# VH-VL binders against Uncharacterized protein At4g14100, part 2

Target 1, 181 residues: Uncharacterized protein At4g14100, of Arabidopsis thaliana (Mouse-ear cress) (q67yc9)
Amino acid sequence: DEPVPTPWPHQFHALMFMNYSGDLSMIDLWYDWTNGRNFNIIQEQLGGITYDLEWNNGTSFFYTLDESKSCRSGQLEVGILRPNWLDGAKYLGQQNVSGFLCNVWEKVDFIWYYEDVETKRPVQWIFYTGREAHIMTYEVGAVLEDEKWQAPVYCFNKEKKSLSTKGALSEFKGYKEKAAL
Below, E stands for the ipSAE of ESMFold2; O stands for the ipSAE of OpenDDE; V2 stands for 0.75 times the mean of E and O plus 0.25 times the DockQ between their complexes.

## First folded at step 1 (VH-VL)

Design b09 (framework fv_barzolvolimab)
Fold by ESMFold2-Fast, scan of step 1:
Structure b09 (fold): chain C 181 residues (1-181), chain A 120 residues (1-120), chain B 107 residues (1-107)
Amino acid sequence: as target 1 above (181 residues)
Amino acid sequence: QVQLVQSGAEVKKPGASVKLSCKASGYTFTSYDINWVRQAPGKGLEWIARINPNSGGTYYNEKFKGRATLTADKSTSTAYMQLSSLRSEDTAVYFCARSRIAAAGYFDYWGQGTTVTVSS
Amino acid sequence: DIVMTQSPSSLSASVGDRVTITCKASQSISTYVAWYQQKPGKAPKALIYAASSLQSGVPDRFTGSGSGTDFTLTISSLQPEDFADYFCQQSYSTPYTFGGGTKVEIK
């Protein structure tokens, strides 16, 4: 029998370093399946902070809090990633990565996923585009306070449009839409 | 239609340097690593080094560290290996080969090889 | 460095034969073994990764098995185009290392 990837816990916090073509960003990921929401706070190395807030009903906001007060909002037909989103991944064996012995899986045309064999925590994942997420911390059961899951008022005076983003997690949005089919 | 096309044969004197190229097509160049592997006449395969063309990160076999230098040019989808201080034992066919980042040690597509001859 | 030991170094076989090649790692490498085919004057061709996963386009008469230190490549019914050299390789850790090769030649 091959190992099966561990389903994501219903709530967790992770600090991630994202590397894409030498562009480094730090992402503060708050996954909250219990309340049907997901929050990515993205700090670019040479840039400001962007906020990627998504609800399981498909409502999504990608915004900044700086003087530009930019916001892209939209309605996706799919919600946040399910805890078992790695179901059906192909097992590729074990590999040592960043001091961890990892089991490695692939969701074809999307992502390679690395999980510590001992603790079952994610160590890294790499998108087919070459974007690499390195998981620095992983806090199972951590929850961001309810009041912080509120998009700014200027997100609601925009007409509803398709959410389009070149941000660090655009691959997950594309994957969710494909997976719903 | 994945293809890796390597530069032509080289003849060098001991102590010289050689720079080989490997041009990729048929896939997203920055999404896969490029490895260099050599095969001396009548002998087995020997891994030299790997480059991630997205990050520029390189990983060398200690035997070649300090003599081999890997680079990649995203604009032309071309990987390069320079090998310096050539010795007669460096006479070999040099292959470039692609690997997935998740399976960095599995070489799914190979270039045709470049023969390097080191002679006095 | 992880040492990969292949056996046999050569074998003679006829079309239709079942051919088995073995590979032993000097330490446990889980399932991180690949197999390659090489014909004279040509680059190696990928056959199998992760000990048992078949490369797309490779005929299903090629099968790989094993884990830990002992690995096997089997060709269930040898075809004329299968006469070649075969190499195992560990993909567990750098430097990646290859077995010495097995020459499969016509009887």
Scores: ipSAE 0.006, ipTM 0.514, lowest interface PAE 11.0, mean pLDDT 85

Design b10 (framework fv_barzolvolimab; at its last look DockQ between E and O 0.50; V2 from the best seeds 0.00; counts 0 for: pae E 2.01 > 2)
Fold by ESMFold2, look of step 5:
Structure b10 (fold): chain C 181 residues (1-181), chain A 122 residues (1-122), chain B 107 residues (1-107)
Amino acid sequence: as target 1 above (181 residues)
Amino acid sequence: QVQLVQSGAEVKKPGASVKLSCKASGYTFTEYYINWVRQAPGKGLEWIARINPSGGHTYYNEKFKGRATLTADKSTSTAYMQLSSLRSEDTAVYFCARDLKYSSSPGAFDIWGQGTTVTVSS
Amino acid sequence: DIVMTQSPSSLSASVGDRVTITCKASQSVSSNVAWYQQKPGKAPKALIYGASTLQSGVPDRFTGSGSGTDFTLTISSLQPEDFADYFCQQYNNWPYTFGGGTKVEIK
């Protein structure tokens, strides 16, 4: 009798407003389970753009396109979130969030997830780190063109790749172990 | 080589201000927060504040709010902390330290600067 | 703010000894605990984050464990370079807070 969390569509785009204790960003999330890839494009308030590109084989890139041309890359033990990643989440009942009546689940040590009761769309999720994502748009079936999924050439530069590989693996484990943004 | 290099020792009188610098090298400055932590003689560590160098967002320990001001200069990869209205209790070694913004461990510092000694006396 | 209570305040040990240092948080901090080593007149050096994850380049004789309120740092076979002060830190809540330290001395 408990509501069941809606599996993620195999492909979607969401625009999210992220709040981490007043440190604000807007994120374009392109989820593409069909092609085994996940992309967060992160615009920091009054700041730069950071690209977080993840592949289901564990390949991970975290880069900029500005003058710094930075890239961290690595190989993670886990792939992207599967559509049924909320399996085993604890149902916490219903709650009004910003005028939306939501079903609420908790995936312990990871996330609280808020889904609109009527439309079954995500409204909000809050990571155990304290980062709050507010879903602003949700486009089921949207696909980012293949050309945009290509990491820049300097992600494959041996000097930068060798320097960032250890740090990238350590620095990315939390995201991959506990889900995409 | 990843490092944070801090400015030299300061001797100040009560009521003055001090501005400390922390120059980052060997990594992309905007990918990490910069934190400031102090250690009074014979005492433990005390967190002061954090800055996001990308957009300049700051978060302060309430104890220092109104006296500490953090800034960052992306063009020189340098973070600054100004501490005003100094008193003898502010005598300490001041460290800068970084933590990765997009990780499972924001708040765990992986690299620290060498520290700057600030002495406040008459 | 969260108080991190560290024990013991000091200990004397010989090279080769097993050393155990504990931290107790005044409320749950999940696994959001880091451990640092600090030698006299020097900056802290990162050892452990996430309660149990070894920082890159740190010898595997260092082991972290715990969750919730009780945390432990263990040095399995003390080396001459390990004589230092050790601090725990929580990063679960604002403000970030540190334990009072443990001084590990030569016996």
Scores: ipSAE 0.581, ipTM 0.837, lowest interface PAE 2.0, mean pLDDT 88
Fold by OpenDDE, look of step 5:
Structure b10 (fold): chain C 181 residues (1-181), chain A 122 residues (1-122), chain B 107 residues (1-107)
Amino acid sequence: as target 1 above (181 residues)
Amino acid sequence: QVQLVQSGAEVKKPGASVKLSCKASGYTFTEYYINWVRQAPGKGLEWIARINPSGGHTYYNEKFKGRATLTADKSTSTAYMQLSSLRSEDTAVYFCARDLKYSSSPGAFDIWGQGTTVTVSS
Amino acid sequence: DIVMTQSPSSLSASVGDRVTITCKASQSVSSNVAWYQQKPGKAPKALIYGASTLQSGVPDRFTGSGSGTDFTLTISSLQPEDFADYFCQQYNNWPYTFGGGTKVEIK
């Protein structure tokens, strides 16, 4: 039998180095399936910090904490990725990536997923958009304090802008809607 | 209302440079890439380059590398494109267009400027 | 560069007609294709993203389909305001490239 992707831990923290044709950013990812929430903190190279907060009830916030106090929020059809979201992906075989021997799976028009054969840790994600995620750290069981899972007050103003499949992992959001996950 | 407003028409001599502006309003300037696309008379659309207004990262069509320069001013929400060493073939309508960098469809342009006509003639 | 071959270059149709425009990519571009409408003297207007996702505010008589190399824009029932030029675009590979355009004219 072909290997299957390892389901995501119910809670983990990861730092990711993102590369989009040289446009670099770092993402501080907090995945918390247990509490039904997901948080991407995005630092752009020589730019600002953007926060992508997602709840499993479909509510999402995309905001900054700088003087602009920018915020977009919306209600999506689906919640956060389930731990076994990669189930059904096509196995492509093994490939050495950045010195790691990886099992590689593909979901067509979405992602190539690279997982270390030995440790079962994610190593790299290549999205259909061309965006590349390099997993820099992977801490299973790590949880962000509850107090930090709070969108700023200006996100709850009457004059709010809509949010759709947007965010640091907007490819995931787009896929969830498309695949009805 | 979201819009991109571009600077006025330009008439230049061959060898000269032109700098076009694209002012954004109605949205958070740093959340979108700004792309530049041109359309020569009777021809199709040609992508020139893209800039990330947040940090200033640029990506150029090889055809224009060394001749096109993109910049962005966050304080005024304005993107600029300078094109040097102009030649007659650069005569075209130049558009700026945005695409959300954190979108599931980056590279698809949802809002366009009205265009700026650049005429290069001796 | 990826070549987007768009066809036909022009067509004549009447109000109420079903119109189909095709773009063929020289290599796979997944679903990273957009469609635009352009009227004379105006900027392009976005119609479709991701090959099949309708842009907000665009009438549902516009539909996009396809994946890989073959893509189609369909107008189920042509309206008077739909006479214009149409362009496909791939944004799967650098540089982004556009189709040659299709002029939809009144018959």
Scores: ipSAE 0.733, ipTM 0.897, lowest interface PAE 0.6, mean pLDDT 93
Fold by ESMFold2-Fast, scan of step 1:
Structure b10 (fold): chain C 181 residues (1-181), chain A 122 residues (1-122), chain B 107 residues (1-107)
Amino acid sequence: as target 1 above (181 residues)
Amino acid sequence: QVQLVQSGAEVKKPGASVKLSCKASGYTFTEYYINWVRQAPGKGLEWIARINPSGGHTYYNEKFKGRATLTADKSTSTAYMQLSSLRSEDTAVYFCARDLKYSSSPGAFDIWGQGTTVTVSS
Amino acid sequence: DIVMTQSPSSLSASVGDRVTITCKASQSVSSNVAWYQQKPGKAPKALIYGASTLQSGVPDRFTGSGSGTDFTLTISSLQPEDFADYFCQQYNNWPYTFGGGTKVEIK
């Protein structure tokens, strides 16, 4: 009789406010399970924009479009989060967060997930590192145009190295590694 | 090659301030936090503070809050630490070290500068 | 602050020996522990992060293990270049804190 977390829709857009001990950023999350891809566009409060483009086959790019034209690329052993990635999460009860009454779950001592009781939308999640993602908007069915899911040319001009989830650029990639074990 | 190169040794009198530099090369400066760690002669390591070079956000060990000031210049890929109101106890080797932002293990330092010796004596 | 207690403070060993260094946190730090090697007059060199993940380029004779409060660094067959000081670090809580160090010296 315990609540079970709602599976993620196959496609959605979320604007997230990220707080890591006062270090603030805004993230555009484009989740696209249907096409096997996931995109985090990270805008730091007073800084630049970084792009975290992931494919379900493990191909991953972390890049900038500024003058540095940097790119880290590689093949991860894990793909993007499945819609039912919270299967098996431990229910922790209810908590009020940002005006929402939330059901709260914990998964493998890595992430704490808060979901609105009434609408079933995610409200926030907190990684074990103390990084807090606050879900500002949640647009079910929103899809970013195919043309936008392209890594820049300079991502393909560099030697690619194997990546592990333990060395991943995203904490969700770290979660995938821990959840698999 | 990925490296952090620090400024040269400093000798200061008690009550003075010192400003140390840490120049990054071989990687995208704004993808990593820069941390400052000190080591007094014959002693262990002590973490001072962290800066996000992208936006300039800083986080300080309470022990150094108010005396340490971290800044970063993206145009030169250089991080700075100023330590004010110097005491003899501040005599140490000061290291800068990076850790990857947006990773599953933030706070583990993979690349360190060579260190800058600061001597505080009258 | 989390206190990291490192043992032993020093040990004497010969090339080929198995060396074990331990680190105990005053409260749980999950697996958020790194290990560093430092030679005289040099900066620390990263060996391990996440308690057990080897840094790129570090020989596989170095292994880390543990979670919660008890952590271990093992060098399976000590080489001449391994005589150095070793430090553990927790990065689970602010401020980050280091162990007191272990000197591995030649017999």
Scores: ipSAE 0.320, ipTM 0.767, lowest interface PAE 4.3, mean pLDDT 88
ESMFold2, look of step 2: ipSAE 0.548; ipTM 0.831
ESMFold2 (binder alone), look of step 2: mean pLDDT 92; pTM 0.945
OpenDDE, look of step 2: ipSAE 0.536; ipTM 0.852
ESMFold2 (binder alone), look of step 5: mean pLDDT 92; pTM 0.944

Design b11 (framework fv_barzolvolimab)
Fold by ESMFold2-Fast, scan of step 1:
Order: C-alpha cells, then sequence, then structure tokens
Structure b11 (fold): chain C 181 residues (1-181), chain A 121 residues (1-121), chain B 107 residues (1-107)
C-alpha cells in the first residue's frame, strides 16, 4: 500500500527559506498545537519583518513593529493547521531533494509536500502558487516562551482595526481554509 | 492612508521609450511588491511585471521581457517602469498596484490612478 | 498562459436586481481568483480575493464563489453605484491573467 504522510509533531520550530519567483524571505515557524497557536516571523529580503500570530480559536494578528505600526486582526472560521492536515493527500512517489530521498504527496489544489524517507522530517513544500518553502532546520518539541505570543498593544486599538472575520489577514488564510476542507 | 500616485500623461513617437513613476505613501514601501498592469482603449487588463522594492528583484510577463524594465527608489518610495521600443499597440493606460510578497490572499489591493501613454506618429 | 473566459460581456439591469457574472479558467486554479470593479476613467477597485473573501470596505451584497475552473461574482441587490465594468483575475501562476470584463449597464 502507499506511504502515508507523517502527522506533524504537536510542537516544533522550523527555519524556512521561502522562494517565490526570486522574491526571498526567511521564516521562523513556531507551530504549537498543544497550546492552540502558530507564529510565523517573516524576514523579507532587504525588507521589513512581518509577524503572523494565529490562535486555534480563529483569532489572528498580522502586524509589523516598524514605523508603520501596522496591524490587521480578526476572527477566522478555521484555526491553525491540525497535526494530521495532510490526511487525504495523494501519493506521487519518491524524489531526491537537497540530498534527501523524499516521499512526495499532493494535497490537490493546495500544496506538494516532501518528506525525508529516513527521518520523516519535512524537507520542502511547494504551494500551487509557486511558493517554495525549504525547511532548513526542524526542531521537534521546541516551544517559544509564552510571553512572546503577545500581539502589540496597537493591535487592540479599535480605531485602526476591524474585528470582523472578513477583515482578518494572514498570509496563510487561504491555505488554512483549503486545508480545513 | 495607503496611496499610490502616478506621473502624468505621456505622448511618444514610435521607437521612443517612456518612464512612468508610482509614488507610494502610507505604508512601508519595501514590505510590498509593486505590479504594473496596462489597459488599451476599450480593452481588458494586461499584467506586465512586478518588483520587490526591498531587493530590486523583478518578474516579467514574457510578452514584455526585454522591453519593460522595473526599478524602485527606496529614498523616495517611488517605483518606475520604463518601456522601450514603443509601438502604436502600446497606447494604453498604465496602472501600478500594490501586492503583498505573500499574494495568496488579496491580489492587488491598492491601485494608482493610472498614466495615459499615447504612441502616435 | 491561463486563459480566463468571462461572461456575459455586457448585461442590463435595474436597481434592486440580482446580477451574476461568471469566469471560467482554462485550467484548475483552486480558489486563486480576485474580482475587480472599474468605473469609467478610474482605476480598478478590489472587491473579492481568494474566490470568496470580501476586501475590507466592500459592501456585503458582493459575493464570490467557485473553485477549480468555474467562478461567480454575485451582486445581490444592485445599487446605483454598482453600474460599472467587472473583471476577474487568476493569480495562481505567472503571468497573471484577467477576464475580458463584464459591463453592467442601466436597463
Amino acid sequence: as target 1 above (181 residues)
Amino acid sequence: QVQLVQSGAEVKKPGASVKLSCKASGYTFTSYAINWVRQAPGKGLEWIARINPGSGNTYYNEKFKGRATLTADKSTSTAYMQLSSLRSEDTAVYFCARGTYYDILTGHDYWGQGTTVTVSS
Amino acid sequence: DIVMTQSPSSLSASVGDRVTITCKASQGISNWVAWYQQKPGKAPKALIYAASSLQSGVPDRFTGSGSGTDFTLTISSLQPEDFADYFCQQYKSYPYTFGGGTKVEIK
């Protein structure tokens, strides 16, 4: 029978290199299913840092700490990706990637997922949009300190934001909604 | 608050080049991509190219590759598109539009007012 | 290139009418469709992203739906300010491509 993708550990840290048609960024991903939260700290090439803080109850904040003090927030109908979010993925076979022999799956219309045959670590994933996430480090069980999961005070300024679910912004909102289906 | 203001109308002869500007305000210029889209009179929208103002990295529609050149000036928060070897078919309104580097959600959320370029002999 | 076929090219409607515009992609694009409104002499205004998500500040009478290859924009109760051109756009892959547009005119 065909290999099935390994469920994500309940907590991990990954440093990812993101490439989208030459636009490069480094992402610190802190996945924390145990506490119902997810954090992407995104350093764009020669650009600013963007913070994507998400809670499993659907509360999401997308903010910057620079002069703009930008923040968008809201309630999404879907929470963070569950550990078994790759359930139902189509197996595509094996491929060598970055020195790893990988099993490859496709979550149709969403993502191609590459997992090391030996260690079961993710090696890369490629979104249907052409974004390529290359997993540089993968630290199972790593947890970011509780105090770091706090949105800045200006995220709670009623004059600057809508708490409407339709006004919430997350770089992964569309992908999370697709993965939840 | 977010605003993109484009340069004024241009009239050029065939074979000339034109350089259009798009001045951004109300956000961190280097945190969003700038896309260029044109619309010929009575026609639909056509995507030309995008630039990452922070890195200078560009991606071009093959139809415009070699003729279009995108640049950005961080000190003035201004993006530029130069189009060379102009033909009558290049007569159009040219728009700049803001896109996120993570264009998964919003596509192009803010647009400039457009610059009319007329190519005539 | 992904071709976006938009229909109808024009329609006439009255205030209060329900208006439906469709787009068909030449290949599967998941939900990576945006919809724009354009008034004469103006830049396009973003209405919908990710096929069904409403842009901030856009009235909820605008609804997007669809996935894969078939997409629909619906205006549930047409208002005077809604007489305009409407365009769909795919943003799954480069080059980004737009539908041919739909003109919504007063009956």
Scores: ipSAE 0.006, ipTM 0.518, lowest interface PAE 10.3, mean pLDDT 83

Design b12 (framework fv_barzolvolimab)
Fold by ESMFold2-Fast, scan of step 1:
Structure b12 (fold): chain C 181 residues (1-181), chain A 122 residues (1-122), chain B 107 residues (1-107)
Amino acid sequence: as target 1 above (181 residues)
Amino acid sequence: QVQLVQSGAEVKKPGASVKLSCKASGYSFTDYYINWVRQAPGKGLEWIARIYPGDSDTYYNEKFKGRATLTADKSTSTAYMQLSSLRSEDTAVYFCARRYGSGYDHYGMDVWGQGTTVTVSS
Amino acid sequence: DIVMTQSPSSLSASVGDRVTITCKASQDISNYVAWYQQKPGKAPKALIYAASTLQSGVPDRFTGSGSGTDFTLTISSLQPEDFADYFCQQYHSYPRTFGGGTKVEIK
């Protein structure tokens, strides 16, 4: 009998420590299924803040608020992860991670997901690219204020680069595409 | 039982408009995209446009922009496509098909309507 | 637009045969590929999405594989009900585009 992954709560906040080949960042993840939106606020260790704002209708904005006023936007036929997005994931067994006993699942060529057996909270997930997210905090029911879910006005400028025409930062685009699995 | 039921066959003259319906049942209408696809007699499939009924957001294939208009009525769980300025080459079977509106767990179009035949002739 | 080149356009096969249909995308589309079966006078039926994931209720003789630009649909042991048209579709970018179709006919 294989364990079933725990569905995500309809709303939560998680602070994540991200490691990719020694490059470190902190991510504030605000998941809000109830309002059909998802927000990743990414602080690079040696860089600025990037905002990844996503809507369940497929609208997505990737922007900065610094002097560059950069924004990439796209319309995907994919929205945000549904609460039971791990349905159908392949169970891989149990592993000890940072002192926690975890059930581990794999979602196609996308992600390994680690969940604490005792509390059912996510402990870490590792993208197939080698990027590792360590879940530092997990606050079920936390909601970011409505006023914070606003893309800047320059995201609606006709001259902006869309996500679908972006060729240079292929890792970011590939990540979002793999996350859609 | 999840299903999409489309309106009946239409015969139109060149220059006319047609409005097709696609009634959804057995699922949460506002959680799925509705795609419109056509197929000319003996030909392949051509994607026209999609709508997300939850907020009425639409995306159109450039070929049909200005001629196709998608709408959705949440109270009746019905999606509509209006196609204007009809030409003989618009003669085709028109299908609606749903796709789950999930962010990082992408899906194909899993449930299709039976199709509506539109014939454009003088 | 992303062009999906499907081959062959038609093939003749017997019950029990292994059938292979291929699709090539004009650019990298990761695994955003679905496969559909269509019988005369009927709507397309979903078989596979995400290049390799079977739709619920589809027999396991159907398998999808590939990523990037090259994709394959395989029917491991053709059954009488499998004589139909098959289409691949990319949903990586707008507009969504379909392959030209493959007709699987009885020998």
Scores: ipSAE 0.005, ipTM 0.476, lowest interface PAE 13.1, mean pLDDT 84

Design d02 (framework fv_dusigitumab)
Fold by ESMFold2-Fast, scan of step 1:
Structure d02 (fold): chain C 181 residues (1-181), chain A 122 residues (1-122), chain B 111 residues (1-111)
Amino acid sequence: as target 1 above (181 residues)
Amino acid sequence: QVQLVQSGAEVKKPGASVKVSCKASGYTFTNYDINWVRQATGQGLEWMGWMNPNSGYTGYAQKFQGRVTMTRNTSISTAYMELSSLRSEDTAVYYCARGPYYYDSSGYKDYWGQGTTVTVSS
Amino acid sequence: QSVLTQPPSVSAAPGQKVTISCSGSSSNIGSNYVSWYQQLPGTAPKLLIYDNNKRPSGIPDRFSGSKSGTSATLGITGLQTGDEADYYCGTWDSSLSAYVVFGGGTKLTVL
């Protein structure tokens, strides 16, 4: 009778506070399994805005819209996280976190996932690197307009290269690669 | 008492592979990560990666990615580290070390194997 | 070239106090817990301090740790000949993903 993690809804928006060893950021996460896409819009405390756009066919872009017009792009063999990506997670019991009573799991010693017992919403997750995502808002069924899912033109005129595992939420890319292999 | 016992010294030629074992006892093998750390003669400690004995999932230092494979056999509480395409620079003592499973922020290793000397020479 | 900087050697007489420093950056010591390891000649490393200042069972209280900003310090009081060893600090480096980093090591000589 161990609790099982709740599968993610097919579409949601979450505002997250990210703490990575003193590097603070706010992240707009737009998860859209229905259309095979995922978007992290990252506002770093000591930096600009970075855009992490992922497609279920493995196409991924990590770019900025500042004067540098930087873009890293690549083809991963793994698409976006499936709704049931926490299948097989090991149950660790209950903890009180940020005013919520949570069920807690770990998945392949990569991520620790905290879910509100009452509402089944994610409350936080912590990667093995010590990166902490604190889920501030959670809007089931929210969808970003189609026109917003467009990488800049300068993402397409460069040779595609392997994406960096650095930066906010890069652990999810590492997880997806290893989960597929 | 917690113990990690490693396999004996190995002498390999350049281009060969080596597989080092680490047998755990005195605790539940699947509740702690196994880390691998090497040390060349007169040099410091260099972390190579970790392996979760419950899931078999691994994380490798980027320097060793593509050459190292970390595995386990839970029925005999034994971890393995295989390093391929050996070069003279891989001559070192290789240690396995136990790390905590649920809180990873310090990356501390509480129990260490005795070490396995790997010499790569012609 | 080590990510964490330690003095290569330190010396003191029996009964004296010695401190060993470990200097890093905001991505490692500044943001993460620090551990210390003792390596006696010809042996495997032994955990001496974890979580900046905690001692495992069996480690005497004459060994202590502290952390301030991007630096950590190991203190040893009442030095004994048996303390002659290499000492390593260790921590996570957040800029390198799930990467553990060690200091270059400090050789302690008790003269």
Scores: ipSAE 0.000, ipTM 0.462, lowest interface PAE 16.1, mean pLDDT 82

Design d03 (framework fv_dusigitumab)
Fold by ESMFold2-Fast, scan of step 1:
Structure d03 (fold): chain C 181 residues (1-181), chain A 121 residues (1-121), chain B 111 residues (1-111)
Amino acid sequence: as target 1 above (181 residues)
Amino acid sequence: QVQLVQSGAEVKKPGASVKVSCKASGYTFTSYYINWVRQATGQGLEWMGWINPNSGGTGYAQKFQGRVTMTRNTSISTAYMELSSLRSEDTAVYYCARDLHYGSGSYFDYWGQGTTVTVSS
Amino acid sequence: QSVLTQPPSVSAAPGQKVTISCSGSSSNIGNNYVSWYQQLPGTAPKLLIYENNKRPSGIPDRFSGSKSGTSATLGITGLQTGDEADYYCGTWDSSLRAGYVFGGGTKLTVL
């Protein structure tokens, strides 16, 4: 039998190194299926901090806290990734990556997913566009405090559909499921 | 029975493009990846890339990135490999080959008969 | 350029046995399954061995494969004149992006 991918825990924190054709960033991912929310806090190597706050009802905010008070907001057709989002993935075999022996799966036209054979932790995932997420830490059960899941006031006077074709969410256009950035 | 049948020989001038076809039969076309491999006269096998016929997704070897395009037409179970900006060094036999997986488990169980492409002035 | 190293040629008499080596690195042979392909003169390659040591239906048990560390070996016993061909090892290379790599090929002569 082929290996099946491990469902994600209902809550976790991961520190991720992101590489997209030489554009480097460090991301704090807070996945919280229990409360229907997902948060990416993105520190760009040569830029500022960007906040990507997503809710399971499809509401999403992409904002900065600097003087520009930038915010894009939108409604996506899909909510945050379900814990079993890898169901139906095609098994591609094993590869050694970053010191881990990994089982590798593919969600067609979207993503390659690498999971440590021994611990079942995610090691990396790579979008078909070439964007690479390398998982540095993985803390099962970690939860960000409720008061920190708040978009700035200036997010609430923007056009809701603006995220459908723009920004960090462009990877998800036309796809039924979302993945962490 | 599984069979991959390729288009006939091509003669092209430098700078032109060539598009080779590979028609699959005897299996579910969308269940297997198609890989493209070339071989210059008296030389070894050189992998060019893969296409997933189910999705149309592709991956190309770094050497061919920007010059190669792989496509498919599921209604006629046919994969295509187009190579542009042809040089004399592109003179080779081009093969398509079937793969159940790509990655650690990759192997090419059936091959097309090959298409000779000659690039000369 | 060939990523995997094979001897350019090997020769033996009918009925004898030969071994063809294939040397790579951790990112290819060390981490991934190895396949072997036979190419008779003027023909397309044919799968001989997959997943290091398995034979497709129709391949005689005279052909065998093995893998140890970053090297793989194709063994052929009871050599026949019809075995004269080029033999290629192949595997996935997990470094950088997805890619399949071949050895440089070994010409087997049966004299």
Scores: ipSAE 0.000, ipTM 0.467, lowest interface PAE 16.2, mean pLDDT 83

